VHH binders against DegV domain-containing protein DR_1903. Designs and how they scored, part 34

Target 1, 288 residues: DegV domain-containing protein DR_1903, of Deinococcus radiodurans (q9rt62)
Amino acid sequence: MIAVTTESTADILPLQLGYSGIHLLPVPLGHQGQVYSERELPPDQLVNLIRTTGEPARTLAIDDEVVARTFEAALQGSKSGRLVHVASGSRFTPHFEVAARVAGQFGVRVQVIDGGTVSYALGVQALHAAHLADQGADFGQIARALAELRERTLLTFAVESLDFLRVNGRIGNVAAFIGNWLGLRPLLAVEAGEVVSKARVRGQAAAVRTLLSATHQFQHQTGETLRLYCGHTIGGEGAAEQLQGQLQAVYRDLPAPLHPLGSGLTANVGPGVVAVLAFPRRFGLGHA
Short names: E, the ipSAE of ESMFold2; O, the ipSAE of OpenDDE; V2, 0.75 times the mean of E and O plus 0.25 times the DockQ between their complexes.

## First folded at step 14 (VHH)

Design G1 (from B25b with Y33W; framework vhh_lunsekimig_d3; at its last look DockQ between E and O 0.01; V2 from the best seeds 0.00; counts 0 for: pae E 17.8 > 2, placed apart)
Fold by OpenDDE, look of step 14:
Structure G1 (fold): chain B 288 residues (1-288), chain A 119 residues (1-119)
Amino acid sequence: as target 1 above (288 residues)
Amino acid sequence: EVQLVESGGGVVQPGGSLRLSCAASGFTFSDYWLYWYRQAAGIERELIASITSGGDTNYVDSVKGRFTISRDNSENTMYLQMNSLRAEDTGLYYCATGPYYSWGDHDYWGQGTLVTVSS
């Protein structure tokens, strides 16, 4: 089958990697000129480092050689000799561009897909790609399927501050509103490959309620039964649990598991973040 | 209705072998990835083996070289051949399936079959 790779910042859990066969392209983290892997700088250490030094961390560009090596390794394990790489949103990181450039060295064997998103939303696309690949899907089928999934995915964050996004240059259109955010927590969504401001709220409870509301609206828009995840960065566990409880109270038949979000996302959005990820349950269910 | 039924558990001596089966019904068996989990007393349930719809297999390190997961799509049955069994392999073994993105919380689980390895 077609091999599948994605970025280490896709927040795929170790168990999922174990059974999916997905290979991760390591995304380096930078802090005060030092380069770290996500393994070397887990979220708790990342936050501690930022707090103790007062200096931000960020995801760095990936070297061409690292990309090529990752592709080669994945191809060696592929019976088909073909590879799909699912990259983070091209509007957020340079990783897609680098991957696409390097893919050229492999002719028609490697296809790079712009996931148009980040974190576990990207991970879900990679997992879906792996599922389709296992079923014998070709490049075109995988690309179309992932596009459909992206269009039907809700990813909304409640962050404590825009400072992390500002420092990393990822605020974009949200920057116009920064002056009016005193004492407020921003809710941000990934839509059409961009970060958009959805709301400004006071307090954790209001943030959770707004995330719940966003989920309900999304459910009504899609008209489909959803798969739900409560994402959180370090420090956001309490908010995620609160979100989980409220989601389960409304959607009793739908699990909404907690999903830890790693250092890559934490570096960009900060600690204390809670997120909702939702997409139709039909994705990943095969043809049952 | 989706149903998973494990069988083949029992008591064996260290170094012995067992073959577990998971009979599946109520879904298109051939389209789903399947998983074996086990849970020892006082320990959290752990994934030990998986097999994709295409037949690719994966194992945790503790069972590599000793256990073999396989599937027969014509019979809607998954198997776990367990060789060179150890005391630490004792536990309740579960068959599971569901969406590709599930982890530890699959949509469908069997009731489990008990494997006891003791001298």
Scores: ipSAE 0.025, ipTM 0.490, lowest interface PAE 4.5, mean pLDDT 88
Fold by ESMFold2, look of step 14:
Structure G1 (fold): chain B 288 residues (1-288), chain A 119 residues (1-119)
Amino acid sequence: as target 1 above (288 residues)
Amino acid sequence: EVQLVESGGGVVQPGGSLRLSCAASGFTFSDYWLYWYRQAAGIERELIASITSGGDTNYVDSVKGRFTISRDNSENTMYLQMNSLRAEDTGLYYCATGPYYSWGDHDYWGQGTLVTVSS
């Protein structure tokens, strides 16, 4: 079966790593010249470090040799001798380009897929790829399934500020801020591999209702039973709980678990984020 | 074909009141968030009030307590009640809907209705 790797910033939970067999490519964090793994700088410590120093943290580029070692380790555990790497979206990070360059040195044994997204939306793609690989899918079958999943995924989120995206160079389609700011929280989405602005709202309750409205529109557009997740960075737990409660009041039979986001995402989007991730339930994640 | 049509603008004295309406068509009104913007001469449009699909309201500090946004989903109409008007409130008032994009636009805008506050 094809082995699967993705980035540590995919926010896959430890239990899911265990049953899926996914290997993580470590994405380093930098702060004032110091380099950390995500494990070395968990979200509460990351936010405290930023707040006490007044200096931002960044996700950093991954060395080619780190990528190669990760691919080699995953291949050693693979019965097929083949590997698919699901990379964060190429319009967000340089990681796809680095992974693709390194993969070229492995020939046909390693294929890299541009996930076109970040965070747990990326993690869901990796989990689905691992599920398909366990069922005997080849590279082409995995790539086609992930393209379909990508097209049918809603990822929208409310941030407290665009400053984190700006200082990390991840601001994308929201970089062209020229006009007035009125103290509103931006609501953003990942569409066609880019971050786009969808709305601005004031306050937690308004942010939650906008995320709920986006979910309603998405469900009507897809016409399918969805899997729902209420994502959050540190400080966003209350908003995520509120979103979960409102989703469950409307979609009684659809669990909408809370999903904490790691330090890599927190560095890029900041604390206090609440998100909804939705995609059709038929895309299995490999847990029986 | 989405349409937003503002009405109710006019000339009022300082301290006066005015009610603006935004009549909407071509979309499912009850599903959308709605916004009022205003534009004084030579200045970019500024958001002043918003109302969610669920009826929650937000205001900028300069109008809070004086302006009230509301919606009537049965008539596909949003309102802005403006009380205690000041000269600074003079401008072209727009309704808008759809997501706000980082480049400063919503998907849909009305043509605007003029409010002039003068002695």
Scores: ipSAE 0.000, ipTM 0.137, lowest interface PAE 17.8, mean pLDDT 84
ESMFold2 (binder alone), look of step 14: mean pLDDT 81; pTM 0.810

Design G2 (from B25b with N58Y; framework vhh_lunsekimig_d3; at its last look DockQ between E and O 0.23; V2 from the best seeds 0.00; counts 0 for: pae E 20.8 > 2, grease 26.2 > 24.2)
Fold by ESMFold2, look of step 14:
Structure G2 (fold): chain B 288 residues (1-288), chain A 119 residues (1-119)
Amino acid sequence: as target 1 above (288 residues)
Amino acid sequence: EVQLVESGGGVVQPGGSLRLSCAASGFTFSDYYLYWYRQAAGIERELIASITSGGDTYYVDSVKGRFTISRDNSENTMYLQMNSLRAEDTGLYYCATGPYYSWGDHDYWGQGTLVTVSS
């Protein structure tokens, strides 16, 4: 079967890596000239480091040699001699373009998909790809399925501040919403491969209600039974628990697990984030 | 009906070795990912190793280099070879299979086999 790789910032849990066989392309973190892996600098330590020094952390470019080594390792374990890499969205990071350039060295053996998203929405694509590969799907079948999944995925989140996105140069389409008052939470979404602003709301309860409302509208629009996840960065646990409770009241047959986000995402969006990720249940994520 | 049955637990001295088995029935074994969990005193069950249907393996840092997971699809059996055992490895060892999205809650679990590492 076709091997699958994605980026370490896809927030795939260790248990999921274990059953899926996905290989991770490590995305380095930088702070004041020091380079860390995400494992070396967990979210609580990352946030403390930023706060005490006053200096931002950033996700860094991935060296071509690291990408090539990751592809070689994944190919070595592949029965088909083929690999699909699911990259973070090309409008968010340079990683798709780096992966595509390196993939050229491997010819048709390595194919790269622009995931058009970040974080666990990216992880879900990688998990679904691995599931399909385990069932014998070829690259064309995987690419088509992931394109459908992207169009059927809701990723909406409330940040505490746009400052982390701004300092990392990721402010893009939301720059017009610069300026915060204490207690306002910007609501953002990933749509058509880019981050867009949806609202600003006052307080945690309003943020949770808006995320829940977005989920209800999405369910109605798609008409499908959903898989649901309540994502959060450090400090967002309370809001995520509140969101989980409200989602469970509506979707009683489906879990809405809390999903902690890693240091790569935390560096870019900050602490205190709460998110909803939703997509149709028919997109299997593999469980062997 | 899916069944998972662990065996091979026992008492060993520190530094010793033990091999656990998980015999499976009631499903297409070769299509499933399989897991070993460890539960020490208290309620802290942790994933320690897993193996995909294709044979790729994962280990948590605390056991990497000491434990080896493997599967024999012709015998519908998964194994855990445990070397260089430490007192901290004492606990109930479970095999499991099933979906990951239930917060690591798998659909099917074995009954557990006890491993005791003591002087």
Scores: ipSAE 0.000, ipTM 0.118, lowest interface PAE 20.8, mean pLDDT 83
Fold by OpenDDE, look of step 14:
Structure G2 (fold): chain B 288 residues (1-288), chain A 119 residues (1-119)
Amino acid sequence: as target 1 above (288 residues)
Amino acid sequence: EVQLVESGGGVVQPGGSLRLSCAASGFTFSDYYLYWYRQAAGIERELIASITSGGDTYYVDSVKGRFTISRDNSENTMYLQMNSLRAEDTGLYYCATGPYYSWGDHDYWGQGTLVTVSS
C-alpha cells in the first residue's frame, strides 16, 4: 500500500488520522518572530494572541529537513515503499514546491500532488488518496482521482474581513475590490487553485443564505448527490450552525456536520469564518 | 437495502472476553471501510476500531492490545474480539460503514449490541 502524507493544516480530525494511516507534515505558524506548531497555538490562543498584540500571525514555510523526515517516517511504515504527498495549493503556499524538491531525493518512491486547495478540502483529498492506496491504486490512479475530486469540490468561505488575507498576501485578484467592501462581508471561493470573490453581503444571515445558494448552484451544476460539511473557524460556530440548519432543511437526507477549521486557516482568513464544503457523495464510498 | 446487524453482546465479568459480529448486506462489503463504535451511558458515541477494505486495522488507545477487529469478506461479516474486558468497556456497540473520510456521519449504522462488564 502506498503511504499518504499531507500538511497539518489539512484540518483532518485526530480520529480520522487514527483510522486512515495518514501522516501529517507539520506546518509552522509564526507570530512576532516566534514559531509555533498548531498544537502549541490552537485557534483560540491564536486569535487571542493576535488581538492582544495587534500583530498578525501566518503560516511559515516548511524546512526541507522536516519534509524529508516526514517522508522517511511515512515510507518506513509503507509496505510498498512508495509515498504520495498531497500538498496545499501551490498558488497559496510554497509547500508544494518544497515538497516536490525534497521528493527528488527519494527517486521514484515519492510523488507530490498539488491539491490546489486548503484546509479540509485538502484533507478530503488526502483521505481519498489513502482510501485509493488501500485499494491498491498506483500513483497515476491516485493522481487522476484527486484531480477529478478537485474539479468537483466546492469550497466557499464567508469571512468577516479581508484583513487577514491581505496581511498574509493571499488576496490576489480580490485586492481590486477591497475599496468597495466597506461594511460588507466577502464570500470567497477556491476555484482552480485560486481564491476568487463570489459575493459581498451584509450580515451573517445573508452570508449563510449566499453559501446555501452557492451550494444549490453547485449541486445543479454537478447533477450529483453531495456530501456537505459546514466548516468554521473559531467564532464562526453560530454561523456554521445556522448554515447546517438551512442545509438540512433543504437536504433532509444529507448530513452536514460541523467541521472545525484549525489555526492554519484561521491565520489566513481570520476568526468568525463559516464555510461550505461540498463534493459528490460517490467519493469516499467504495473504490471511488 | 443496506443492513448492518450486530450480535454477540452480553454480560461478562471483568477480565472476560466477548466476540461481537456485524453481519452486513446490501452493498459490496469488500469495498468499504468498517467501523466499531461504542456508547457508554451519558457519554458521546466514540469510535474504537476500524478496518479498511484492504484489511488494515486501527484502534483507539483505550482498546489497543485488548480488542481485535477483523473482517470476513466471504461472509460479509465484521468481528470484534474483545479480551480483558473492563467495567469501562460497558456500553452499546455499533457497527458502521460509509465514507472513509467521515467521523460520526457514516451512511449506515447497526442497531447496536449491548456489552455489560460487571462483577
Scores: ipSAE 0.093, ipTM 0.587, lowest interface PAE 2.9, mean pLDDT 88
ESMFold2 (binder alone), look of step 14: mean pLDDT 80; pTM 0.802

Design G3 (from B25b with Y33W S50T N58Y; framework vhh_lunsekimig_d3; at its last look DockQ between E and O 0.05; V2 from the best seeds 0.00; counts 0 for: pae E 16.0 > 2, grease 26.3 > 24.2, SAP .698 > .668, placed apart)
Fold by ESMFold2, look of step 14:
Formats: structure tokens, sequence, C-alpha cells
Structure G3 (fold): chain B 288 residues (1-288), chain A 119 residues (1-119)
């Protein structure tokens, strides 16, 4: 079976790493000229560092040697000697380009897929790839399935400020979006591999209602039974719980678990974020 | 210095129950995710259960429905309630905290507490 890697910013939970066998490519963090591993700056410590210094943190490019070592470790554990790496969207980060460059050194053994997304939407692609690989899928089957999943995934989120995305160079076509200093919360989505603005709303309740509305619209458009997740960064737990409760009131038979975001995502989107991730249930994520 | 200290291990009969505790110090307990692992002889540590800072819980299927992870932030203590114990549950049980990371499982581990389920 084909081994799977993705980035630590895919926010895959420890239990899921355990059953999937996915190897994570660690994304380093920078703050005031210092480079940290995620071990050195878990989300709570990262936010505390940012708040006490007044300086943002950034995700950094991954060293080619780290990428190569990660690929080789994953290949060593693969019975097929084959690997698929699912990279964060090439329009968001340099990580696809780095992974593709390093993969060239492995020839046909390593294929890199541009995930076109971030966070647990990326993690879902990696988990689905691992599930298909466990069922005997080849590269082509995995690539086709992930392309379909990508097209059928809703990722919409409310940030407290665009400043975190701006300083990380992740702001894209939303740079003209203003009003984040007027008590308005920007609502953004990942669409066709890009971050796009959807709305600006005042307050947590309006943000949650807008995320719920986006989910209802998405359900209608797909006509499929969905998997739902309520993502959050540190400080966004209350909004995520509110969203979860409202989703479960409407989608009684569908769990909508809370899904915390890791340090790499927290550095890019900031504290207090609430998100919805939705995609058709038929895209299996393996055990649990 | 971060410290994690497990307690509550012992010998029990199959079908019995046991409650493990993990007392924590040296960090802001309420901010951290906490994990239980077990290790049978000659096997790598296996993640059993996770509890987030927000109280969400996750379990591996082999223990789901039998084990319950919980935390008490006022006491800086995590628990693992183990019911319907089986021989295959025998092993060292560790608590852990810190970031999950592909380079290693976690930064901080307890010393382990032994659970023996003997028929």
Amino acid sequence: as target 1 above (288 residues)
Amino acid sequence: EVQLVESGGGVVQPGGSLRLSCAASGFTFSDYWLYWYRQAAGIERELIATITSGGDTYYVDSVKGRFTISRDNSENTMYLQMNSLRAEDTGLYYCATGPYYSWGDHDYWGQGTLVTVSS
C-alpha cells in the first residue's frame, strides 16, 4: 500500500495519526528572528508569546533535508515503496513547491498532490488518501478521489482580524477587505485553492449564524449526507460549541465534533477563530 | 520543570475496573491537551485516549466504550477510568502532554504505571 505524508498544519488528531499511519512533515515557526519547532510553541504558548511581545509569529519554509528525511521514513515503512504527499495549497504556502522539488529526487516513488487547502480540510484529504491506500488504491485512484473531495469540501471561517494572515503573506485577494478595526469579524472561505471573502459580521452570534447558513446552503447544493466539523483556534472554543449545538439541532443524526487547530494554523489565522468544515460522508477517513 | 506522575495501577481480574490518575505540575494545566498511552511488552506505545484543553475526548476503538478519559483543571489531574478490563489491556500506562509532532509523539511523559489483568 502507498504511504501518505502531509504537513503538521493539517491538524490531524493524535488518534487519527495512530490508526492512519500518516507521517507529518513538520512546519517550523518563526518569531522575532528565532526558529521554533511546534514542540517549543504549542498553541497556548504561541499565543502567549505573541501577546506578551506584541509581535506575530510566522510559519516558515521547510528545509529540503527535513522533507527528504520525512519522505524516506514514510517510504521505509511502505510495503509498496510508494508515497503520496498531500501538500497545503500552492496558492497559500511555499510548501508544495518545496515538496515537489524534493520529490524529484525520489523519481516515481513519490507523488506530490497540491491539496489546494489548509488545516483539517488538508488533513481530511490525507486521511482519505491513507484510507484508500489501505484498501489497495494506486496513485491514480487516490489523485482522482482527492480531486473530487477537494471540489466537494466547504471550509469557511470567521477570524478576529486579517492581521495574522497579512503578516504571513497568506491574505491573497482579500487584501482589499477592510473593516476589521470596526468590530467586524471577517468571514472567509477556501474556494478553488484561494482564500476569498464572504462577509463581515458583528459579533460571535452573527459569525456562528453565517457559518450555519453556509453549511445549510452547501448541504442543499450537494444533496449528500455530510461529515461536519467545528474548527477553532484557542479562544474560539465558545463559538465552536455554539456552532456545534446549532448544527446538531438541524442535522440530528450527524456528529459535528469540535476540532482544535494547531500552532501553524494559529500563527496564520490568529486566536478566536471558529470554522466549519463539511464534505460528503462517503469520503471515508478510516478507523474512528 | 514539567512533571507528570501516574498512579492507580495494579493487578485486577478480567472484567474488573481500575482508575488511573495523572498529576501534573510545572505548566498551566488547563491550556494543554493530555494523552493516555499504553505499552505492552515488546510493542511500541499505543495511544489510547486524548482529552483536549476544551474537554473534547477521543479514543482508539479497542478501548472505546470501556475507558473514559477526564480532567479536573482545579486539581491539575487527568484520569482514565478503565472498565471491563481484558488480558490484552495489560501493560505500562503513560500520560503525556505537549504538541503532537511527526518527529516524536510528545515532549513530556510520565514514568508509567503498571496495569496487570490476570486470568
Scores: ipSAE 0.000, ipTM 0.169, lowest interface PAE 16.0, mean pLDDT 84
Fold by OpenDDE, look of step 14:
Structure G3 (fold): chain B 288 residues (1-288), chain A 119 residues (1-119)
Amino acid sequence: as target 1 above (288 residues)
Amino acid sequence: EVQLVESGGGVVQPGGSLRLSCAASGFTFSDYWLYWYRQAAGIERELIATITSGGDTYYVDSVKGRFTISRDNSENTMYLQMNSLRAEDTGLYYCATGPYYSWGDHDYWGQGTLVTVSS
């Protein structure tokens, strides 16, 4: 079957990696000229480092050699001699471009897919790719399936501040609104590979309500039963639990587990973030 | 209705063997990943083995080389062959299934079968 790789910032849990066969391409973190792995700089230490120094951290570009080694290792473990790499959104990071360039060294053996998203939304695509690969899907089938999944995925964040996104150059079109956000929490969504401003609210309760509303709207738009996740960066646990409670009150038959989001995302969006991730349940359920 | 029913648990001496079964119904068995979990007394339930719809197998380190997960799609049954059993293998063993992205909280669980390893 086709091997699957994705970035370490895809927020796939160790348990999931253990049974999915996915190999991670390590994304380095930078702070004051020092380079860290995500393992070396977990979210609590990352936030502490930023707070104590007053200097931001950021995800760094990946070296071609690291990409090549990762691809080679994954290919060696693949009986098919083929590999799909699911990269974070090309509008957010240079990782897709680097991966695509390096993939050229492997001829037709490696295909790189632009996931058009970040964090566990990217992880879900990688897991879906792995599932399809296990079922004998080819490159085209995987690519089409992931495209469909992306089109039907909600990823919305309630952040405490735009400062992290600003510092890391991830604000994009949201920059036009920064001057009017004093005392407000911005809600941002990943749509069509871009970060878009959805709302600005006061307080955690309002943020959670807005995330709930976004979920309901998305559910109505898709007309499908959804799989729900309550994502959070460090410090966002309380808000995520509140969101979980609200979601479970409305969707009693649907689990909405908490999902910790790692240092990669934390570096870009900051602590205290709560997020909703939603996509149709039919993805990953087979034909049950 | 989806059903998972574990069987094969019992009492064995250290170094002994057991074979657990998980009989499944109510879904297209061949399309789903399947999981074995276990829960020892006072310890959180843990994933120990997984078999994909394609037949690939994964194990946690503590059971590698001793346990073998397998599936028979024609019988809608998953198995766990447990060899060289140890006292620390004692616990309630669960089979589970659900979406491929599920972790720890799968959509469907069996009732569990008790495995006791004691001299």
Scores: ipSAE 0.188, ipTM 0.629, lowest interface PAE 2.1, mean pLDDT 89
ESMFold2 (binder alone), look of step 14: mean pLDDT 81; pTM 0.808

Design G4 (from B25b, 23 letters changed; framework vhh_8pnl_2; at its last look DockQ between E and O 0.01; V2 from the best seeds 0.00; counts 0 for: pae E 23.2 > 2, unsure alone 62.7 < 65, placed apart)
Fold by ESMFold2, look of step 14:
Structure G4 (fold): chain B 288 residues (1-288), chain A 119 residues (1-119)
Amino acid sequence: as target 1 above (288 residues)
Amino acid sequence: QGQLVESGGGLVQPGGSLRLSCADAGFTFSDYYMAWYRQAPGKERELVARITSGGDTNYADFVKGRFTISRDNAKSTLYLQMNSLKPEDTAMYYCATGPYYSWGDHDYWGQGTRVTVSA
């Protein structure tokens, strides 16, 4: 009933877009003054371009016109004539501010929610919003449910380098780690809408153990059965498979699927990332 | 490149005390063993003391109970308390860190702090 949009960097899988009806706001990529869609630069080509040139890629601001066209397209497909946009965390990107500004042109028909997160944690919020909308939820019900989901979501990840976050202006409270990445993988989390440092570990096995430990602690704190995802950027597949195996050894009823992350996320966090995403299973994602 | 920074060196009289510090406020030491080394002019760098992430210590024989290595993981700081200093303790003192297993080489080193013990 209420249409749902989110950003292309929410890493929602194509099958999920199909059943949910979510419309994506395209986030452009920039490299040396050239602008690409994420489709034009899939992760392997993005990483190769960065390696070959030695120059970073960045996610770019979205033009107001593009935001407006995305909202209009989603509204045209909505019988209710109403839309909720779930934006990446306002403390990470300018996208919430842009979406909120453009939404003003639509009056009460478009509401924007600050998702307070990125990547598939954002995608999960959008999928849950679409699930609730399909059940007839109004804006207030959706906003309250997403606030609860946000507070009950674990997103923690190991990166190979903080340089990607730094050049994209997403480094936040981890700037003090610059210059101490040699041989170490920073372990980061999203908490209260910010990236925070949790640990610094050596090697893939230690990173996977730390992600597993964070999951166990989170499960204990919530006391709920969790949905689990093993996220990864290109180059992180092996670590994600190790994480999956260890999670499945402990949580035998839970599949903990691998979840590849797209080019927009890869530009911001780099290749070789492994992540765990966890939230209570009672937050339905539709037909997922 | 390393970002370890030693401090606390200086000139002291024989029998005096000095406390060296090694810090990088940008990370915790929780998964490393840490070490102090020293190098006098024309000599090889030699181990002074090591401390594991769990707090187990190991000292060179020439320490003979005069030096104490310690760590404050909350402040990401390594210390060397040096008592009963002798002229032969005159050297550049370096902080080093390695992998959390004890059999590897050190990953990176500080720039050093000078200790001079003058009669």
Scores: ipSAE 0.000, ipTM 0.080, lowest interface PAE 23.2, mean pLDDT 83
Fold by OpenDDE, look of step 14:
Structure G4 (fold): chain B 288 residues (1-288), chain A 119 residues (1-119)
Amino acid sequence: as target 1 above (288 residues)
Amino acid sequence: QGQLVESGGGLVQPGGSLRLSCADAGFTFSDYYMAWYRQAPGKERELVARITSGGDTNYADFVKGRFTISRDNAKSTLYLQMNSLKPEDTAMYYCATGPYYSWGDHDYWGQGTRVTVSA
């Protein structure tokens, strides 16, 4: 069986990690020159630290040695001696590049995949990879499957401000609109490995409605039954619950569970964020 | 659309045993992860046990080896063997199917079977 690794910022739940066999590559957080693990700086402490100091936090690059050690550990547990690493979007972080470089030291044993996304959307890809690996899938099969999933995934955030993204240099194409965002909450989507601006709204209710609308549109575009998740950073619980309620009112048979998003994402997008994650329900079912 | 039907619940004395069954209809049983949940009065629904399509199992901490989850794919049936039952185990027990990557996201739920443990 091919081993699977992904980044600690993939927001995979502890229980999911337990049964999936996925190994996490730790992504460090930085604040005022101090380096933290996500365990050392959970979302509530992260936000408190930022508020009390007035200084931002950010995800840092991963050392080659840490990557290599993670790969080695995962390979030791692999009967096949093979490993797939699912990395966050290469346009967002340097992690893919580092992983790919380090993978070269392992010859053909390690395959690195650009997940083209972040947070639990990345986690879902890793979990899917792990499932396929468990069923005896090869590198090519896993890569193709993840590509299909990635193309059929909606990830849209309603953020309180662009300040966190600005500070972290991840606004990209959204920067052109910053001057016109006074009093508005931006909705951002991850599309084709990039962050794109989708809307500007006033208030939480409007944000939730817009996320709902985006979900409906996506459902119509795909023509498939979807799995839905209501993601939230710290402080976004209320908005996520509101989103969940509205989704369940429209899609009675879909659980649309709440999914906490960790310090990695929080550092980049800030607190009070609510997100919708959607992809075809057929993913997570059946055989490879 | 799939349907799950639980059975096997009832009244039992402390230390007794019950075997719950969950029959599947309307979907490919072997493709799903299966799980047992329970909900006591006034409490939130909680996971009891989960089993993968391949037969790997996971249990809640309170189970402590007392319960065994199993599945028969040929019969499209999920089981929960409950031994050494305690009054605290009194609850409505639900079976559920779900994706391979989730503990809380399920596609189908049964109507539940009531388990009462009382002297």
Scores: ipSAE 0.025, ipTM 0.505, lowest interface PAE 4.0, mean pLDDT 87
ESMFold2 (binder alone), look of step 14: mean pLDDT 76; pTM 0.768

